# VHH binders against BTB/POZ domain-containing protein At1g01640, part 5

Target 1, 207 residues: BTB/POZ domain-containing protein At1g01640, of Arabidopsis thaliana (Mouse-ear cress) (q9lq95)
Amino acid sequence: MTEAEQKAAFLGGLVVSFKEQMHTDVLVKPGEEAPPIPTHKAVLAARSKVFRNMLDSDECKTSPEESITLPDLSHDELKSLLEFLYSGNLKAPYNQYRSLYLAADKYDISYLQDVCRNHFIASLSSRNVLDILELASIPCDTILKDAAINHIVKHMEEVVVPMKYETFVQRNPDLSVEITRAYLRETKAKAKDHGAPLNGNTRPRIW

## First folded at step 18 (VHH)

Design Q75 (from Q69 with G103R R104G)
Fold by OpenDDE, last read:
Structure Q75 (fold): chain B 207 residues (1-207), chain A 118 residues (1-118)
Amino acid sequence: as target 1 above (207 residues)
Amino acid sequence: QVQLVESGGALVQPGGSLRLSCAASGFTFSDYVMRWYRQAPGKEREWVAGISSSGSTISYEDSVKGRFTISRDDARNTVYLQMNSLKPEDTAVYYCAAKSYFRGYDYWGQGTQVTVSS
């Protein structure tokens, strides 16, 4: 066994402790009437200040089962979140990434948020970019927002699809303004590079 | 009943400072992303600043970066917007909003008027 393999096996021991429920001391409850997941306070506290505060609260201490509740996550999403806390590897299915991303921000798990963010950025397309922009707007993630907006500006013809874009605009007027501003900036920048005098007066009539 | 009440709006001279407050009630404040928006006359509402529920993530619109500071006090269920080096272009009604992470709804305040004029 290589040193790297040995190290990996060693680090994997923590994951095993979770999977086999070795000396767990706290229950984490999902939002659904689903079974709680036995976990370790020390791991939760190490990975999140928010979890630490929850664990230190009187509510948790006085709970019959010493439990914390994450009401917004399904059992499967919670399991994925917790597995990540032990392993540092995101093995969750893609359909959970949205929830995990939001949970990461809510519970101040920066590394998880970054992992999810990077995945979203890497997978941006004209089909999903508006949804990703909407998602990014929730925690006010400017990195993801900027990436999404930049993608939109570059692919405006593909993104501005009838019905879909109008629906987006209705739901997200503020984001629409940001897109428009970004597009204008890009257009101006291109015009300068090509030496064409920007006739200043064409204020796009925002209908 | 859910309430967001903004305060602190005033008339100030260019270069002046204001601190806006938004007091929240009727919901678990600590679970929400807090945001400030503004709407100038004849313009659409625009996002100004945001702060995550934990306070660890803070973001600003580009035009207010370095001048405005968003903060929150969970013990008081209040979010603040410190506005420095105010410009006439900052004149607007400022709105406080609470965004749920998982629920597609927002709570909004009634707004407070900020006017920057010589």
Scores: ipSAE 0.866, ipTM 0.935, lowest interface PAE 0.5, mean pLDDT 92
Fold by OpenDDE, look of step 22:
Structure Q75 (fold): chain B 207 residues (1-207), chain A 118 residues (1-118)
Amino acid sequence: as target 1 above (207 residues)
Amino acid sequence: QVQLVESGGALVQPGGSLRLSCAASGFTFSDYVMRWYRQAPGKEREWVAGISSSGSTISYEDSVKGRFTISRDDARNTVYLQMNSLKPEDTAVYYCAAKSYFRGYDYWGQGTQVTVSS
């Protein structure tokens, strides 16, 4: 086994403790009427300041079952989130990425946010870019917003599709302004580059 | 009842400073992204700054970077916008907004007037 494999195996022990519910000491509850997930306070507290604060709160301490609730996540999303906290590997299906991304910001799990962000950036298309931009706008993620806007500006003809774009504009007037401004900047920049006179001083050699 | 009440808007000279405050009530302040917007006369409302519920993610519009600072005090249910090196272009009504992460709604204040004029 390579040192890297050995290390991975070692770190995997923590994941096993979660899966096998070894010495769990807190329940994490989803927003839906679904079973809580046994978890470890130490892991939650280590991975998120927000979780740490929640665990330290009187509400958690006075609950018959030491529990915290993440009301915005489904059971499956919660499971994915928690698994990530133990493993550092996002194995969630794509349809959970939106929720996980938002949860990452809300609960200050920067690494998860980065992982989700990077995935969104890597998967940007004219079909999803408006949705991604809307998503990025929620936590005011300028990195993801910029990536989305840049993509939109480069592919404006493909993005400005009837009905879809109008709906977007109605829902997100502020983002529409940002797109417009970015597009204008790009247009101006291109105009300056093309307006450089080809000083083709090709002085016709008068033969 | 949900309320966002902005304060601190004033007339200032170019290069001056102001601190805006937005006091929130009627909802769980700590669960929301807080944002500042502004609307200049004859212009559309534009995003200025945002701060995540945890305070760990902070962002600014390019035109205000380095001059404005957003912060939040969860104990006081208040978000702030420190505005330094103010320019005439910063003249606008400034609005506070609370954004839910998952529910897709926003709460808005009534705004406070900031005027930068010599």
Scores: ipSAE 0.864, ipTM 0.935, lowest interface PAE 0.5, mean pLDDT 92
Fold by ESMFold2, look of step 22:
Structure Q75 (fold): chain B 207 residues (1-207), chain A 118 residues (1-118)
Amino acid sequence: as target 1 above (207 residues)
Amino acid sequence: QVQLVESGGALVQPGGSLRLSCAASGFTFSDYVMRWYRQAPGKEREWVAGISSSGSTISYEDSVKGRFTISRDDARNTVYLQMNSLKPEDTAVYYCAAKSYFRGYDYWGQGTQVTVSS
């Protein structure tokens, strides 16, 4: 094995402590009636300054069992998040990625957000791109937002002709303006790439 | 009841500075993305800046980048927008907004007028 592979195997032993509940010292509660998940404070605090602050709060310290609650996650989503904090590998089913993406920003777990973002970028299609753009706007994720807008601009007719776009505009007039401006910039960039002059001097007058 | 109250809008000369404040109440401030928007007369409201609930992720629209700074003080439930090198094009009503990550409502303030003119 390479040195990198041996280091990864060594660090992998920490996941066993989560899965087998070895010497856990805090309970993490989901937003539904389900058993709390025993976890390690050190892992939570190392991976998230938000979790660190929750662990240091009076609510955690004074509860009958030391616990923190993540009210927006289901039990299965919480398990996926917690395992990721130990392993760095996201093994969640894709239907959890929206919630995990948002949780990653809320709890300041940038690598989890990167993993989810890369999935969304890889899955972009004319059918889902408006949903992904709307999602990206919640945490102000300019990387995912720019990728979604670029896809829309390159597939403009496919995206804006269906009825779904009309509904999107009603909910997101500011994003629809951003799309329009991005389309204009793209058409000007294409003209420059082919040596064509921009604006007025090359358009025929309309009488 | 949720409130977002902007303040600090004023008349200022080009090149000047202003600091806007947005005082929040009635919700868990630390759970929300906070944003500034602006609306010039006859134009659509546009996003200006955003800051994540933790304060770690900050984004700006291109025309204000390097001139405006968003920040938050969770102990005071307040979001700020420091506006430097102001231009006449920055004239607008500026709105504070709180955006939910998940199932909560989004909230808006009533706005504060910023006017940049000689």
Scores: ipSAE 0.637, ipTM 0.853, lowest interface PAE 1.6, mean pLDDT 88
Fold by ESMFold2, fold request of step 23:
Structure Q75 (fold): chain B 207 residues (1-207), chain A 118 residues (1-118)
Amino acid sequence: as target 1 above (207 residues)
Amino acid sequence: QVQLVESGGALVQPGGSLRLSCAASGFTFSDYVMRWYRQAPGKEREWVAGISSSGSTISYEDSVKGRFTISRDDARNTVYLQMNSLKPEDTAVYYCAAKSYFRGYDYWGQGTQVTVSS
């Protein structure tokens, strides 16, 4: 193992304190009717400025059981998010990634957002790219947005021919303008490259 | 009752500055991404700037980057757009919007007119 891998394993081992509920001091509640999850204030506050502020609020401090609520996450999604805060490893099924990506922006957990974003970039296809572009627009994530638009530009016919694109444009006229402008930039860049001469050197044919 | 009310739109000379405000009520302001859009006559509405619910992530449309600054004040439930070095091309009705992270709907203001001309 590399030194970086050894350090990550060592620090990630703190997740045992979460899993075994060792000396927890706060309850985190999901949005559904489900048991609160015992957690550590220090971990929450260290990983999220939003959680730090929520823990410092009078509402949390004056409750009989100190608690904070993440109303948009299911119990399983919340557990995945909390475990990530301890270990730095996202151990969640991919169907949770949309919710975790959005929660990461809402609660300012930038590394979780990076992990989810990288998954969405790796998963880009002409089948899902419009959905991913709409998703990226919610937190104004320009990295994921640019990756999605680049895929669309490179696969324009495949993406725009299906009826799904018409529905997407109706919902997102501003994004459709961005796609069109990006396509024009790509087309102009290709035309300029094809028109520029070599610097006087050419490779002979060798067949 | 959800309400977003923009203010601060005015007629200004090229190179001038304006500060737009958008006062929000009827929802938990701190849970929403706040955005500014603009719409020039005869054109589609276009996104201008966005700020995450925590305020830590901020993005701008390319043509306004470096000239416009979005900010939010959660104590006053207000989002701002500071617009500097204004150009005639910035002439539009400016709208604020509140975008839900997990729901499929947005809240919109009524707009405020910004006109940049001599």
Scores: ipSAE 0.639, ipTM 0.852, lowest interface PAE 1.5, mean pLDDT 88
Fold by OpenDDE, fold request of step 23:
Structure Q75 (fold): chain B 207 residues (1-207), chain A 118 residues (1-118)
Amino acid sequence: as target 1 above (207 residues)
Amino acid sequence: QVQLVESGGALVQPGGSLRLSCAASGFTFSDYVMRWYRQAPGKEREWVAGISSSGSTISYEDSVKGRFTISRDDARNTVYLQMNSLKPEDTAVYYCAAKSYFRGYDYWGQGTQVTVSS
C-alpha cells in the first residue's frame, strides 16, 4: 500500500465512524419530521464556528437529547452535509447542491461553499444562469454573481429573450440593473477596440 | 411583527462620514443575511453591501469598496453601515434588508435619507 493509500485509509476511518455511528455524542436534526442523525460534537465544532456556538449554547446543553437542529435541510441533505464534514468530499446528488451551498454559507463552512460554487461556475449555461445568479445573490457571493453575470453578458440574446427573463426581472430588479450595467460596460469596451484606425498605409511596394 | 428600522441618515458634506443603523425585530435576526441597498433620485434600487448570518462573508458593490463597512451585532439585532469619504453620488435613500437563506422572501425597512452636498 502506498503512503497515499495509507493516508486515505487513515482519513477514511473518520468517515467510517460516522457511517457506523461509532461513539456518537450528539444528534443533528433536520427540518422535517425526519430521523435525527447521530454525529460527533468534535467534528461539528472543528468544521464550523457556527456549529461550535450552537453546541456551546444553553439551548443545546439543556436539551434532554444533546441535539442541534438544522431546520432548513431535509434528512438527505443533512446526511450529505454531514458526510462532507467527515470526508471533505462532496458526493451528494446535484439536486442537493443548492441547499448545501446555502447551508455552507449559513453555517460558515467555507470549503463546502467553494466546492459548490466551483461546480456552479463550471456548469453555467443559458438555461440555468439566471437561477444561479439568483442563488448567488442570497449570500451576496460576488464571485458566483460575477461569473453568472459575465455568462449572461456573453449570451445576452439567449438569456433575455425568453419569457423566463421577464419573470426574473420582476423578482430581481436589482440584479437586472446589474446585468444591464455589465452589458453596457462590455459594449463600450468593444466599441473602443474597433476604433483603432487600421493605419495600414502599408503601400504595397510594387516590385 | 417583522420590522426593520433604519436610522442615521443626514445631510453631510463631501468627504464626510455617516453611520447608518438598522434595528431588526420580529424575526430570528441571526438566521438572515443582512444587506444594504440604496436608491438615488430617478434611479433604480441598487445593492450596496451584504453580510452573511455568521458574519464571515462580507461583500460590497464596487463603487463603495474601501469606503463603506457593513457590520452586524446579533446581540442587538442590528446591522450597520459605516460610510466614509462620502461623495455626492452616494446621495440616496438607504434601505436595510433581511434575506432568508431558504425562503424566497425579503424583509425591508422604510429607508433613511442620505444627502451628500457642498
Scores: ipSAE 0.865, ipTM 0.935, lowest interface PAE 0.5, mean pLDDT 92

Design Q75 (from Q69 with G103R R104G)
Fold by ESMFold2, look of step 18:
Parts: C-alpha cells; structure tokens; sequence
Structure Q75 (fold): chain B 207 residues (1-207), chain A 118 residues (1-118)
C-alpha cells in the first residue's frame, strides 16, 4: 500500500464516529419525512464553508435540537453525502450521483464534485451525453461541459440525428450553439491538418 | 413576484470599463447560481459568466476571461459584472439569470444595453 493509500485509510477511519453516532452534536435533516441524521459539527464545518455558515447561523443556534436541513436530498442521498465527508470515499449507488454532484457544488464540497464528475466523464456515451451536458451547465462546470461537448463533436451523427437532440435544442438553444461552434472549430482544425487552402499567390511548378 | 433587474448599461468607448448590477427579489438569493448572458443584435443569447451560490466557483466564457469579473453580494441580493477593456464585439443586451441546483427552470432579468463604440 502506498503512503497516500495508508493516510487515506487512517483518515477515513473517522467514519466509525459517524456510523456509531459517537459524540454527535448536530442533526442533519433531509428534504423528506425521515429521521434526522446525527452528525458532528466539526466535520461539517471542516469540509464545507456553506455548512460552517449554516452552523453559525441564528436559526441553527436557536433550534432546540440544533439542526440544519438539506431540503433537496433524500434520506439515502444525505447519508451518502455525510459518510463521504468523514471517509473521503463515495459509497453510493450510481443513481444518486446526479443529486450528489449538484449538492457538492451547492454546499461547496469540491472533492465530492470531482468524484462525481470523474464518474460522469468515464460514463459518457452517445445515449447520455446530452443529459450530462445539461447537468454540467447547472453549476457552470466547464471541465464536465467541455468533456461532454468533445464527445458530441466526435460522435456528431449519433447524437444529433435522434429525436432526443431536437428536444434538447428546444430546452437549450445556447448549448446547441456552443456545440455547433465547437464542431466548426474541430472541422477547421482537421481541414488545416489534411491540406492547407491554396495560397492565392501560389503558382504550379513548370517542368 | 420573482424579479431580476439589471442596471448600469451605457454607451462606452473601446477600452473603457463598466459595472453592471442585477438586483434580485422573490427567492432565496443565496441558494442560487447566478449567471450573466448577453445577446448581440441578430445573434443567439450566449453565456458570459457564472458564480456558484457560495461564490467559491466562478467561470467565464473564453472571450471575456481576464477582462470581466463576476461577483455577488448576498446581503444586498445583487450580482455584479465588472467589464474592463471593453471591445466593440462586447456590444449586447446583458441579462442576469438565476438557476436553482435542483429546480427545472431559470429566472431571467429584462436586460440592460451595453454599447461599445467610438
């Protein structure tokens, strides 16, 4: 095991305090009717400036039970997010990744966003690339956006011929323009590599 | 009920500077991604800049990087676009927009005209 792997395992062991509810001091509520999840203020504040600000608010401090609410996450999504804050390992089913990706940007948890982004990049296909591009546009994630547009340009016919693309254009005219411009830049780059246009001053050689 | 009001658009010389403001009301401003878009005459509206709800993630269109700065003041429910080294191609109506992370639609302002001309 590398030193980096050993350090990660050591620090990730803090997740026991979450799972066993050892000395928790705050409740985190999901957006649905479900039990609040006991958590540690120190972990929340250390991993998210947004959570730190929420914990410092009068609303949290004056609550009888000291709680914060993440209204857009289900109980299971919240549990996955909170466990990640302790362990640094995302142990969530892939169907939670969209919500966790968005939550990571909203709550400023950059490493969680990186983990989710890398999953989306690795999973890019002509079937999902338009959905991933729409997703990336929400937090203005230029890394994921550029990866998605590059995939579209390389598989243009597969992506733009199906009806799904027409619906995408109606919902996202600005993104459709970006795709077209990216395709044009790529075709100009390929044309330059395969043959420069004739210079107007160039004459054929005479033998 | 929801309202985004841009202001600060003007006629300015090339190389000049201008600051746009967008005052927001009717929603929890601190929960939203804020964006600036622009639409030049005869062209589609294009994204210019975005700032995350926390303010920690900021991104720009390539042509404005290094010249434009987006910022937000959550106490005043206002997003700004500082535009420096303005060029004639920056001439457009500038719109602010608010996007929720989990909702399906955006809020838009009415726009403010920026004209860069001699």
Amino acid sequence: as target 1 above (207 residues)
Amino acid sequence: QVQLVESGGALVQPGGSLRLSCAASGFTFSDYVMRWYRQAPGKEREWVAGISSSGSTISYEDSVKGRFTISRDDARNTVYLQMNSLKPEDTAVYYCAAKSYFRGYDYWGQGTQVTVSS
Scores: ipSAE 0.645, ipTM 0.858, lowest interface PAE 1.6, mean pLDDT 88
Fold by ESMFold2, fold request of step 23:
Structure Q75 (fold): chain B 207 residues (1-207), chain A 118 residues (1-118)
Amino acid sequence: as target 1 above (207 residues)
Amino acid sequence: QVQLVESGGALVQPGGSLRLSCAASGFTFSDYVMRWYRQAPGKEREWVAGISSSGSTISYEDSVKGRFTISRDDARNTVYLQMNSLKPEDTAVYYCAAKSYFRGYDYWGQGTQVTVSS
């Protein structure tokens, strides 16, 4: 094990306090009928300024049970998010990643968002790229959005021929315009780069 | 019952500055991504800037980056767009929009006119 891996394992081991409910001091409620999840205020507040503000709110402090509610997450999604805050390792099934990606932006948990984003980038294909572009547009995630648009531009026929693209355009006229503009910029950038001066600052722009 | 009301649009000289405001009501403002769009005459509406519900993630369309600044004040339920170094190509109706993270819809304001001309 490297020193970095040893430190990560040591720090991640605090997850046992979550799993065994050792000295928890707050309840976190999902958006469905399910038991609240006992958690530690210190972990929540350290990992998210949004959770810190929720914990400091009068609604939390005046509740008969000190609690906060994350209304958009299921019990299983909430458990995955909370466990991640302790361990830094996301072991959630991939069908939770959309919700966790959106929650990461909403609750300002940048590392969780990075983990989910990297998964979506690694999974890009002509079959899923339109769905991923729609997802990235919600938080205006330019990293994921650029990756999705670059894939579409490089595989235009594969993406635009299926009926899925036609329904995508009806649903997302704004994004369809962005795709077209990105294609034009790429073709113009490639034409401009032929014979470009040797100044080192001319690079294709992909959006 | 949901309302987004833009204000601050005006006629300004090229190189000038303008601040747009968008006052929100009828929803939990702190739960929403806020966005600015614009529509020039004869053109499609286009995205300009966005800010996450926490304010930590901010994005801009390339042509406004470095000139425009989006911000939010959750205590006042208001989103701002500070527009510096204005150009004639920035002439448009500017719209405020609110986007829920987990639902596929936007709330829209009525728009405010910005005109940049000599």
Scores: ipSAE 0.591, ipTM 0.836, lowest interface PAE 1.8, mean pLDDT 88
Fold by ESMFold2, last read:
Structure Q75 (fold): chain B 207 residues (1-207), chain A 118 residues (1-118)
Amino acid sequence: as target 1 above (207 residues)
Amino acid sequence: QVQLVESGGALVQPGGSLRLSCAASGFTFSDYVMRWYRQAPGKEREWVAGISSSGSTISYEDSVKGRFTISRDDARNTVYLQMNSLKPEDTAVYYCAAKSYFRGYDYWGQGTQVTVSS
């Protein structure tokens, strides 16, 4: 193990305090129908300025149980998010990644967003790329958006011929134009590589 | 009940500055991503800038980077677009939009006209 790996394992070992509920001082609620999860204020505040502000609010401090609520997440998704804050390793089934990706942006947990983004980039396919592009547009994630558009451009026929693209265009006319313009820029770049000069104009970044 | 009302559009000379505002009501403003778009006559609507619900994540379209600044004031339920070093190609109707993280819909304003004359 490298020194960096040893340090990461040491810091990640603090997850035992979460799993065994050692000296917790706050409850995090996923919703009315699910039990709250005991957690540590210091971890929440250190990993998210949004959680820090929620913890400092009068609503949290005056509640009978001193709690904060994340109503967007299921109990299992919330547990995955909270465990990640301690360990830095996302141990979640892939069906939670959409919600965790969005929560990471909403609660300003950039490393969680990076982990989820890398999963989506690695999983890009012609079947899912339009869904991933729509997902990336929500937090204005230019890294994921650029990766999705690049995949579409490289697999244009496979992506745009099926009926799924027609319904995508109806929902997202602006994104469909962005895809077309990205394809044209790629076509001009290929013409330049084969000896045909291109005008130096480039399209502005789509986001 | 959701309403987004843009204001501040005007005629300005190239190199000038303008500040757009978008007043929001009918939803919990602090839970939403806020975005600016623009549409020139005969052209498709184009994304310009976005700001996360916390204000920490900010993104811009390439042609406006360094010239435009998006910001939000949650106490006033308002998002702003400060536009500096304006160019004739910035001429457009500017729209604000609100996007929830977990629902699949946008709210749109009616737009405000910005005209940059050469």
Scores: ipSAE 0.601, ipTM 0.839, lowest interface PAE 1.7, mean pLDDT 88
Fold by OpenDDE, look of step 18:
Structure Q75 (fold): chain B 207 residues (1-207), chain A 118 residues (1-118)
Amino acid sequence: as target 1 above (207 residues)
Amino acid sequence: QVQLVESGGALVQPGGSLRLSCAASGFTFSDYVMRWYRQAPGKEREWVAGISSSGSTISYEDSVKGRFTISRDDARNTVYLQMNSLKPEDTAVYYCAAKSYFRGYDYWGQGTQVTVSS
C-alpha cells in the first residue's frame, strides 16, 4: 500500500465508526418523522461551533437520549451531512445540494458550504442560474451571487426568457436590480473599449 | 406576534456615524439570516448587508463596504448596523429583515429614517 492509501485507510476508520455506530453518544434527529442517526458528540463539536453550542446547551443535556434536532433536513439529507462530517467527502445526490448548502451556512460548516458552492459555480447554466442566484441570496453568499450574476450578464439573452424571468423578478426584485446594474456596468465597459480611437496614425512612410 | 423593530435612525452630518438596531421578537432569532435594506427617496429598495444565523457569513453591498458593519446579538435577539463615514447618498429608510434558510423571506421591520445632510 502506498503512503497515500495508508493514510486514506486510516482516515477512513472514522467513517467506519459512524457506519458501524461504534461508541456513539448522541442522536441526531431529522425534521421528519424518521429514525434518529447515532453520532459522536466529538465529531459534531469538532466540525461545527453551532453543533458544539447545541450539545453544550441544557436542552441537550436534559434530554434522556442526549439528542439534537436538525429540523430543516430530511433523514436522507441528514445522513449525507453526517457522512460528510466524518469523511470530508460529499457523496450526496445533487438534489440534496441545496439543502446541504443552506445547512452548511446555518450550522457554520464552512468546508461543506465551499464544496457545495464550488459545485454550483461549476455547474452554472442559463437554465439553473436564476435558481442558484436565489439560493445564494439566502445566506448572502457574495461569492456565489457574483458568479451567478456574472453568468447572467454574459448570457442575458438566454436567461431573460418569458415567464421564467418575470416570475423571478416578482419574487426577487432586489436581485433583479443587481442584475440590471451589473449588466449596465458591463455594457459601459464594452463601450469604452470600443471607443478607444484607433490612433493608428501610421503615417505612410513616403518613400 | 412576530416583530422587527428598527431604531437609531437620525439626522447626521456627512462623515458622521450612526448605529441602527433591530430588535426581533416572536420567532427563533438564531435560526434566521438577518439583513439590512434601505430605500432612498424615489429609488427602489436595495440590499445593504447580511449576516448568517451563526454570524460566520457576513456580506455587504459594495457602496457600504469598509464603512458599515453588521453584527448580531442572539442573546438580545438584536441585529445591528454600525454606519461610519456617512454620505448624503446613504440617506434612506433602513429596514431590518429576517430570512429563514428554508422557508423564504419571513419578516420585515417598519424601517427607520436615516438622513445625512449638511
Scores: ipSAE 0.863, ipTM 0.935, lowest interface PAE 0.5, mean pLDDT 92
Fold by ESMFold2, fold request of step 23:
Structure Q75 (fold): chain B 207 residues (1-207), chain A 118 residues (1-118)
Amino acid sequence: as target 1 above (207 residues)
Amino acid sequence: QVQLVESGGALVQPGGSLRLSCAASGFTFSDYVMRWYRQAPGKEREWVAGISSSGSTISYEDSVKGRFTISRDDARNTVYLQMNSLKPEDTAVYYCAAKSYFRGYDYWGQGTQVTVSS
C-alpha cells in the first residue's frame, strides 16, 4: 500500500469510536421516532460548519441531553451520514443516495455530495436521466445538471419520445427550455465541425 | 401565511447596476434553497442563480456568471441579486423562489420588473 492509502485507512479506523459509542458527547436525532444516535461533537463540527453552528446554538447547549435533530433523515440514513463523517467512505445502500445527496448540500458536507454526485453521473441512463436532472435542480448542482443535460442531448430521441418526457415538461418547463437550448448549441457546434450551417442549404462533409 | 416579496426592479441603462431583494416570511427561511428566475416577454421562465440553505453553494446560469451575485441574509430573511453590467437581454420579470430539499412544495414570489433600455 502507498503511504497515502495507509494514512487513509488509519484515519478511517476512527469509525470504531462511532460504532462502539466510545466517549460520545452529543445525541443526533433522526426525523422519525427512533433512538437518537450517540456521536462526537468534534467530528460533527470538523466536517460541517452547519453542524458546528447547530452545536454552538443556545438551543443545543440548553437541551437536557445536548442534542441536534436532522428532521429529514430516517434513522438508517442518519447512521450512514454520521458514519461517513468518521470514515470518509460511504457504505450506504444506493436507495439512500438521494437523501444523502440532499443532506450533504443542506449540511454543507461537500465530500459527501461529491461521492453521491459521482454515483449519479456514473449511473446515468436514458431511463433515469430526467429524474437525476430534477434532483440536481434542487441544490442547483450545475455539475450534475450539465452531465444530465449532456446525456439527454446525446440521446434525444430515446429520452424525448416516451410520455415520461411530456410529464417532465409539464412539471419542469424551465428545465425543458434549458434542454432545448443545449440541444441547439450542440447541433450548431456539430454543423460548424462539418462545415454546414443549420439552415439546411449545405450538406455536411464527413471526415 | 407564506410570502416572498421581490423588490428593486427598475428601468436602467445598459451597463448599469441594480440590486434586487426578496423578503420572505411565514416559513423557516434558513432551511430553504433560494433561487432567482427570470421570464422575458413571450419566453419560458429560466433559472438565473441559486444559493444553498447554508450559503456555501452558489451557482449561476452561464450568461450571468461574473455579472450577477446572489447572497442571503438569514437574520433578515432576505435574498439578494446584485446585477452588474446589465444588457438589454436581461430585461425580464425576476422571480424569487424558495425550494425545499425534501418536501415537494416550493414557494414563489410574484416578480419584479427589470428593464434595460436606452
Scores: ipSAE 0.601, ipTM 0.845, lowest interface PAE 1.8, mean pLDDT 88

